# Designs tried in a protein design chat: VH-VL binders against N-acetylmuramate alpha-1-phosphate uridylyltransferase (murU). Part 14

Target 1, 242 residues: N-acetylmuramate alpha-1-phosphate uridylyltransferase (murU), of Caulobacter vibrioides (q9a2m1)
Amino acid sequence: MSQAPKIAMVLAAGLGTRMRPLTNDRPKALVEVAGKALIDHMLDRLVAASVETAVVNVHYFADLVEAHLRAREAKGLAPRIVISDERVQALETGGGIKHALALLGEGPVFVANIDSIWIEHAGAAVDAVAAAWDPERMDVCLMLASTTESLGFHDTGDVFLSADGLVRFKDAGEIAPLVYVGVHICKPEITADGPDGPFSLLPLWKRLAADGRVCGVAPEGLWMHVGDPQAKLAAEARLAEA

## First folded at step 19 (VH-VL)

Design w2 (from v4 with heavy chain S102D)
Fold by ESMFold2, fold request of step 20:
Structure w2 (fold): chain C 242 residues (1-242), chain A 119 residues (1-119), chain B 106 residues (1-106)
Amino acid sequence: as target 1 above (242 residues)
Amino acid sequence: EVQLVQSGAEVKKPGESLRISCKGSGYTFTEYYMHWVRQAPGQGLEWMGGINPESGGTGYNQKFKGRVTISADKSISTAYLQWSSLKASDTAMYYCARDWGDREYFDYWGQGTLVTVSS
Amino acid sequence: AIQLTQSPSSLSASVGDRVTITCSATSYVQYMHWYLQKPGQSPQLLIYDASNRATGVPDRFSGSGSGTDFTLKISRVEAEDVGVYYCQQYHSYPLTFGQGTKVEIK
């Protein structure tokens, strides 16, 4: 019913301190998994889902991220790149989207971390999120994965998903079957009323979920959070075996 | 300014009931989880469980499940830890600690409530 | 449950010394946090998610590590840094703390 977003916000502003020493001389977005930079893994997934423009925020080693992305464009590779500059202050997830609002245009966007890699078992996962998007029913649609088919994520989970696709965030000390894997669709204007400066999306998501405005999908596959050097090696091993 | 203010020290006998409290101020109480952490005399920290004050949903360390009840009254921004029958081994300092709900770290702690249970 | 072992269990330092405390987990953990409990006080957050300083924590405190091995450093110890330092994991329930590292200033 709804068309897939053509614009993605790509979150590449993190310090990557858990990835040290690999991030001593490069940003986490440029750490390679199986010979390919993390940001390129994600950009290729977004292009396969018909994304035309990626708005990429930058902070740590921002000049290196920008140079890498311009080299990608110079090779004729999609998507078009727009930089959201956060060099003076890291803004976190909510602050980053708010800062980029003028660059994101009007309408829903994908939002993607750079540190999730996955193996698909049935169909394209990003397309499944787009297929579930319905702005009449939701303000946010999360890509989720089973804790039992995930690597590098906490095993306590994040959310429950109803048969109708409605998200409930777990309570304190509760174990949930699904984790958020770093890709979602949202109406970016949900950040507009947030504070200037750094803030997280999570409190906004919880308020929206209480109003029934957060949905999700859990495509089948294996999801890997590449948050540290051990997780990088594990992801490479699984990609070689797949 | 965020503050967590706990009820005062308690001296009890084994078999007695007790409820201690933790009142949050300076923030929206229902937007954060509240946890209880135990510290026996001269010992380290031990997580007991937590509550989402918005939903009332709780989770417990199995060691304490059935031994204590965690609850909250969101209308007065207060969390509770309750025993129906105290034991001498319950003698400890008890802290409430606020959890932002992401990555589960405790950014603010109450001043502690000393509970002494002796025969 | 994931057990956390801190090293050393105690240490004595002079003002200006560099202090290093380690925390080792029995299995992979996604998140590690650090707290200081000063004498007679409640714990206070120092470091969250391995390396992020909490609000108001001086920059002499730093954290590092990932996976199963994590480190807290104090670059130049001050007299006010006396107390017991604890690591705490979030990967699995129950949440667990290390046994503590007592830091004394001689």
Scores: ipSAE 0.815, ipTM 0.908, lowest interface PAE 0.9, mean pLDDT 94
Fold by OpenDDE, fold request of step 20:
Order: structure tokens, then C-alpha cells, then sequence
Structure w2 (fold): chain C 242 residues (1-242), chain A 119 residues (1-119), chain B 106 residues (1-106)
């Protein structure tokens, strides 16, 4: 087994337009769910998985995000924060990682969207991803959830998972049982040959998957996508029941 | 420049077979899913199904499943929609539309192929 | 299937008017997109993922909304904006469109 990454890319540069009106005066990362900012939910999960450094990209209300993170550090809370400045242009998932390559350093990293919250049923989900990670076998390891065990995600799903952990992305019009829930491990250099500017990881993942280099794990739990006010309320309701 | 060029208008009789085509250019054909959307005269848009040109994998709107076949020849960057037996109700404009596969929106559309089926 | 209902089904506006089109879904939709089909033309993408303007789309077009309710706005309608507008969801199969909103200019 390979060691779990100690550094994470935390994607917090989105506009969060679907979260309006809650994002009229703040970035999505700072919208609170059950009294805690979305970004803090994710950072806490990453810290629990022994992540030491979080590279956080910022764009929309960048100063607020940065100030919040600095305040977090001032309280003595891990992880160490490194800002990836995307104030000029939001670069999406792939572009953001590419932009932050020098900050991410050598070796695999966690990549985490801030809009994913989950309830764990059988241990730490992030640890499950780390446990599945094998850099000799894969370049990407996706955290996945059943569409029936997730809220707020499209119910078409994204992928199939073989018994040996290989990911196959669904074809057009095909329904898949698993959805990507916003956390994965990757070799960040896979983004190096991407275009300049914003681009999604999905086309890259599809190419890698065709080569058998994308794997995944579907730990037990309830995953909630918090992309809009309705989803936020639903997530809070589920958290309150837990 | 990305272009989707579809085959010409068709006039057919019920029971006849038909295959219409959509040729993509200006991009890597196999990296984008291709969908077919129809529009009956004076009506709205209706998704029929799609294909992954790389794998050949297809998915259909259940309404059309079994009546139409979507296929592709990636060697010539062409997607197809075909009927084994046309019905009068198949009279419509048929569009091919490109989907990157991220959020399944259609960023490029063919010019449409008008299919008229009448006795 | 998720049904999308647009409102209004048709409208007539003067050049320079503000136009608002709504799209209501029967259930939660993660992704909503908007298209314009100009007379005699193929549909063209206007807005993707609720609020992002497609390449070449003028600033007068904007999209908003989430969950089950989405809105397309034209801040100042122009003659070239005539056509039928469609919302389209990507949340579940089959992909579905709204019935369309016909926009005419007086």
C-alpha cells in the first residue's frame, strides 16, 4: 500500500451562482451548512485523513476566502493553507490543478470539491480512497457513491466500477450506478498538458480510464451535494438526524 | 471551426428503411458524445438518444428504443440515425447535437435533416 | 421523466424590453441549460449550467435558478432575439426539454 497524500487541492474558486441568494455577499466556500462553512467541512475531513497542507484556489470573493482560511490557521487549526490565486480567471477543475502544480509539489494529491458533505457509515471515506490508491496501477482514484445513497447529484450517475476497482465512464444516455462525489487522489501532473485556461478534468479522466488508469472506491455512507439552497437545507436535515 | 453537417432531406413511405448521417469536423470526433434530437412539425425538441463514438456505446429515450438505431463510424467522423421501418409519425426534423459529456448540454448542432414519411 | 414547463408559452415584446422566461421542473434538477432556435434555424446553446453564457452569447442574456425553478432573462431584447427558447435538463434520462417559449418582437 502506498502512503496517503499529505497535500490536497481544495477547489473553492467557483462562483456558486446556483447558491444564490446565499452567495450574493460571500463565496460558496463560506456558506454554512449546520453552522460550519462548506470549506471547513472539507478541510476537517482532509485533516482527519492526515492531510498536512491544503492548496486552495480562490476567485469569487477571493479575499473573503483567504481571510477565513488565515483566521483558521490563526486558531491553530490544520491544515497549512496555501493560496492558489485565480482572481484573474476561474480555471475550473483541471485548469485549477494545472495552475497550482508548483504549489502541489511532487507526488499524488487529494483533490476535493467544497460542495460535498457526507455521513460516514463504515469508517472514514477519505481513508478508503487512500487505502485504494496505488500509483503503480492508477493515475486517478475517485471517491464514488451510489446514486441511491446520495442526494443532490444527477441520478444518471457517472461511472461503473469493476470488481478490481477499474472505472468505466457511462456512455451517452446510459445510466450508471455510481456518481463522483467530489473527492479523489491523482497525480497532478496529468493536467500538465491541458490547455491554458479553464478546463474540466472529465475529458482527461475519460482518456485515462480508457487506458485502465482510473480507479475508484465506493465507501458506505450518505453523500450530499450542496450546490443550491434546497440542497443545503436537505443536507442540514440529514445531518440533524444523524 | 466545429461543424456538424447532416445528410439531405428524405421523402419516404411507411415501411421503408432509412439512415441519415451527421458528419463532425473541426474537433476530435471520438472525444464528444453525439446525440439525436427530433422536432416534429410545429412542435418542440425531443431527445432520442446518444452515442459514444469511441466505444460505440449507445443510450436511448425509451420512447424510441427498438425503433431506431444510433451508430457511428469514427473513421469518417460520422454518426447515424436509422429506421428499419418508418412510420408517418416519424415525420420530423432531426438534429444531431454534440455533447462534451460533462453536463450534457449541446454546444453544437447540425443543420437538421427533414424526414417526411407519407403514403 | 422530468417534465419541464416554461412560462410563458409565448410573448411579444418591443425592442429594448426586458424579457423573463421561467422553466419549472417536476423534480429536482442539477443541471439546466437554455437554447434559442431562431426561425428556420437549428437550436443554439445560450446558457449552460443555469447561469453560464455560451461562447458568443451577448451579455443581455442571463440565467439563474436552481432546484426546480430556473429563469432566463433578456435585459434588453433585440430583433435578432426572435425565436423559440427551450430549457433542457440534465439530471435524469431521458433528457427533456421545455415546451418552448416563442418570443416575438412588436
Amino acid sequence: as target 1 above (242 residues)
Amino acid sequence: EVQLVQSGAEVKKPGESLRISCKGSGYTFTEYYMHWVRQAPGQGLEWMGGINPESGGTGYNQKFKGRVTISADKSISTAYLQWSSLKASDTAMYYCARDWGDREYFDYWGQGTLVTVSS
Amino acid sequence: AIQLTQSPSSLSASVGDRVTITCSATSYVQYMHWYLQKPGQSPQLLIYDASNRATGVPDRFSGSGSGTDFTLKISRVEAEDVGVYYCQQYHSYPLTFGQGTKVEIK
Scores: ipSAE 0.895, ipTM 0.942, lowest interface PAE 0.5, mean pLDDT 96
Fold by OpenDDE, last read:
Structure w2 (fold): chain C 242 residues (1-242), chain A 119 residues (1-119), chain B 106 residues (1-106)
Amino acid sequence: as target 1 above (242 residues)
Amino acid sequence: EVQLVQSGAEVKKPGESLRISCKGSGYTFTEYYMHWVRQAPGQGLEWMGGINPESGGTGYNQKFKGRVTISADKSISTAYLQWSSLKASDTAMYYCARDWGDREYFDYWGQGTLVTVSS
Amino acid sequence: AIQLTQSPSSLSASVGDRVTITCSATSYVQYMHWYLQKPGQSPQLLIYDASNRATGVPDRFSGSGSGTDFTLKISRVEAEDVGVYYCQQYHSYPLTFGQGTKVEIK
């Protein structure tokens, strides 16, 4: 029922070491999958979801990422681009959001990891997350996919999803049916009390989940994690079939 | 400083029961998973299972499921591995190892507990 | 279960030599980690997520690879690097380790 966020945090500051040798001369964000830069796949999804501003953190080959984004912005093919400069130090997911709090402004935001590409089967997945978003009920809303209907993700899964949309993280050694696919809505201020420097969102999510403040949605589709050259090829093969 | 301190060496006979312990300190015990890894004499490492100390939820390597029980007492930051009936083949070094669940690598290890089972 | 095979199973090097250890998985692995078990000690984390050095690990250690093939390299081996190295996967349960690579110094 709540209005969809108009601002997105796009996480593009990773080193992309697993994508070597493709990232020897470029950032992971600019590695092409099926002829389109990885970051552009995500930006297209965000534009389709009527996101107006994309805050993008940059680190590895930051200048190339920024130049690419500015060019796309100039063509009207991207949201308004705001650079979150992490050239000094990569801050991971939580640290990156915290670092960008002033840029993100007030209100909920999308958070998008560029490592995920997907094929939609029943409408826009980003819209499904937005539709599920309820700031009164939750502080985080995760986009999730079935481990059996996704590629490139660990088979152990991450979470369980209740009928009412509550997320439970799996226990040690437990197999879960759903995996986080790198997109969510959150209240970015949840990162404000995090440590200085790099930190992951996962410990924060676990704490919030214990309080019933993490929800999720598992739209229909095929999600592909593109974190290495093999995964890239697999994703391209599936995209070609679509 | 994070430390995992395990109970002392055990010498047992087949059929006997045993519980060994692993006490965590220097961190919030309930926020990290605890795993048990076995190493038979002269052999490699073998994952046995793990526990979420907060929930008490456990998962096991199928090879050991039903033969061992992993538990925890979060009030004293201690994880346990126990057998109801030991076998000679259970002779090994047993390590507890911490993982916070992101990518399930073990960043801290106990010093190990040697368990010897012989008639 | 995903089986991990390390190569070689053992090697002997001189101080200052370059050492390369490989780990091959029977199927795709999203996360691979490396450990060192020094003689008479517990395993210790060396590399996590294929290429990240754990805290306190010197820069002569490096990890690379993805998919099914991973590599640990020591650019200049030192006497203190003696021990057994293990790769470990997190992709599916059960978690599994390689058989180990014993590194000795001549």
Scores: ipSAE 0.894, ipTM 0.941, lowest interface PAE 0.5, mean pLDDT 96
Fold by OpenDDE, fold request of step 20:
Structure w2 (fold): chain C 242 residues (1-242), chain A 119 residues (1-119), chain B 106 residues (1-106)
Amino acid sequence: as target 1 above (242 residues)
Amino acid sequence: EVQLVQSGAEVKKPGESLRISCKGSGYTFTEYYMHWVRQAPGQGLEWMGGINPESGGTGYNQKFKGRVTISADKSISTAYLQWSSLKASDTAMYYCARDWGDREYFDYWGQGTLVTVSS
Amino acid sequence: AIQLTQSPSSLSASVGDRVTITCSATSYVQYMHWYLQKPGQSPQLLIYDASNRATGVPDRFSGSGSGTDFTLKISRVEAEDVGVYYCQQYHSYPLTFGQGTKVEIK
């Protein structure tokens, strides 16, 4: 119904400490999984969903990330790259979006963590999120996966999903069947009233969810969180089998 | 300044009921989950369960489930841990600990409530 | 439940020494945290998410690791660092702690 976002915020500013020693000489974004950099896995998925511009925040080994992205553009590969410079301080998820508001422009955007890789079973997962997006009903639309169809994520899950697509975050000590897998659509201005500096989206999402403004989709597939060397190997093994 | 202030020490007998409290201040009480952690004498830390003060939703460690009840009164920024029937084995220091639900680490702790249960 | 085993269970160090504490999990853990309980006090957060120092924690403390093996290091131990250190996992319920590592100063 509504237009899918043409711009994405790609979060690549993390230190990737858990990925050591692989991140001793490079940022997490440039760690290769199955011969392709993590950031390229995500960018390719976004391009397939017709994203035209990627705003990428950089911090740890920022120059290497930029060089890689410029090389990608030089090869004629989409999307157009815009750098959000966080060299002074990493701003986390919410802070990063707020910092990049002028770059993101007006309208909804994709937000994507680089450490999420997946195998699709029933069509493009990113398209499923876009198809579910309704700015009249929601301010955030989360890509979700079953905890039984995901690897490397905590087993407690994050959320419940109602039949009409509403998200409820789990209570303390509660087990939820679905986990957030690092991709969503949002109105980026929801971050505008956040504090200056680093902050997480989670408290903001919880407030919005209480108002019925957070929805989600759980497309079929296998989602893999690549946050450490063990997870990387596991992801590569699964990709090789596909 | 964030503070968690717990109720005073308790001396009880087996079979008695008890409710201890933890009052939060210096932050928005409903935006952070509250957990209870037990420490038996000379032992380590044990997670008992937690509560979302906004919704009242709770979760428990199976070891303690059915034996304790966690609740909260958000109007006075207070969380509770209660027993309907205490046992001698419930003798321990009890801590409330704050978590905002992101990665479930406890960034602030109460001073602890010592509960002694003996005949 | 995920069990966490710390090594060593206790150690004695001199001021200025390097101290290393390990925490081993029975299965994969996405998030690991570390606490210090000083004598007669409540636990306090030291490290969250394996390697991030909590506010006010001196840089002589550092955390590392992933998967099933995590490490807390004190580069130059001070007298004020005496207490029991605990690792804690967030991956599955119930939340669990290591058995603790008692650190004393000679």
Scores: ipSAE 0.902, ipTM 0.944, lowest interface PAE 0.5, mean pLDDT 96

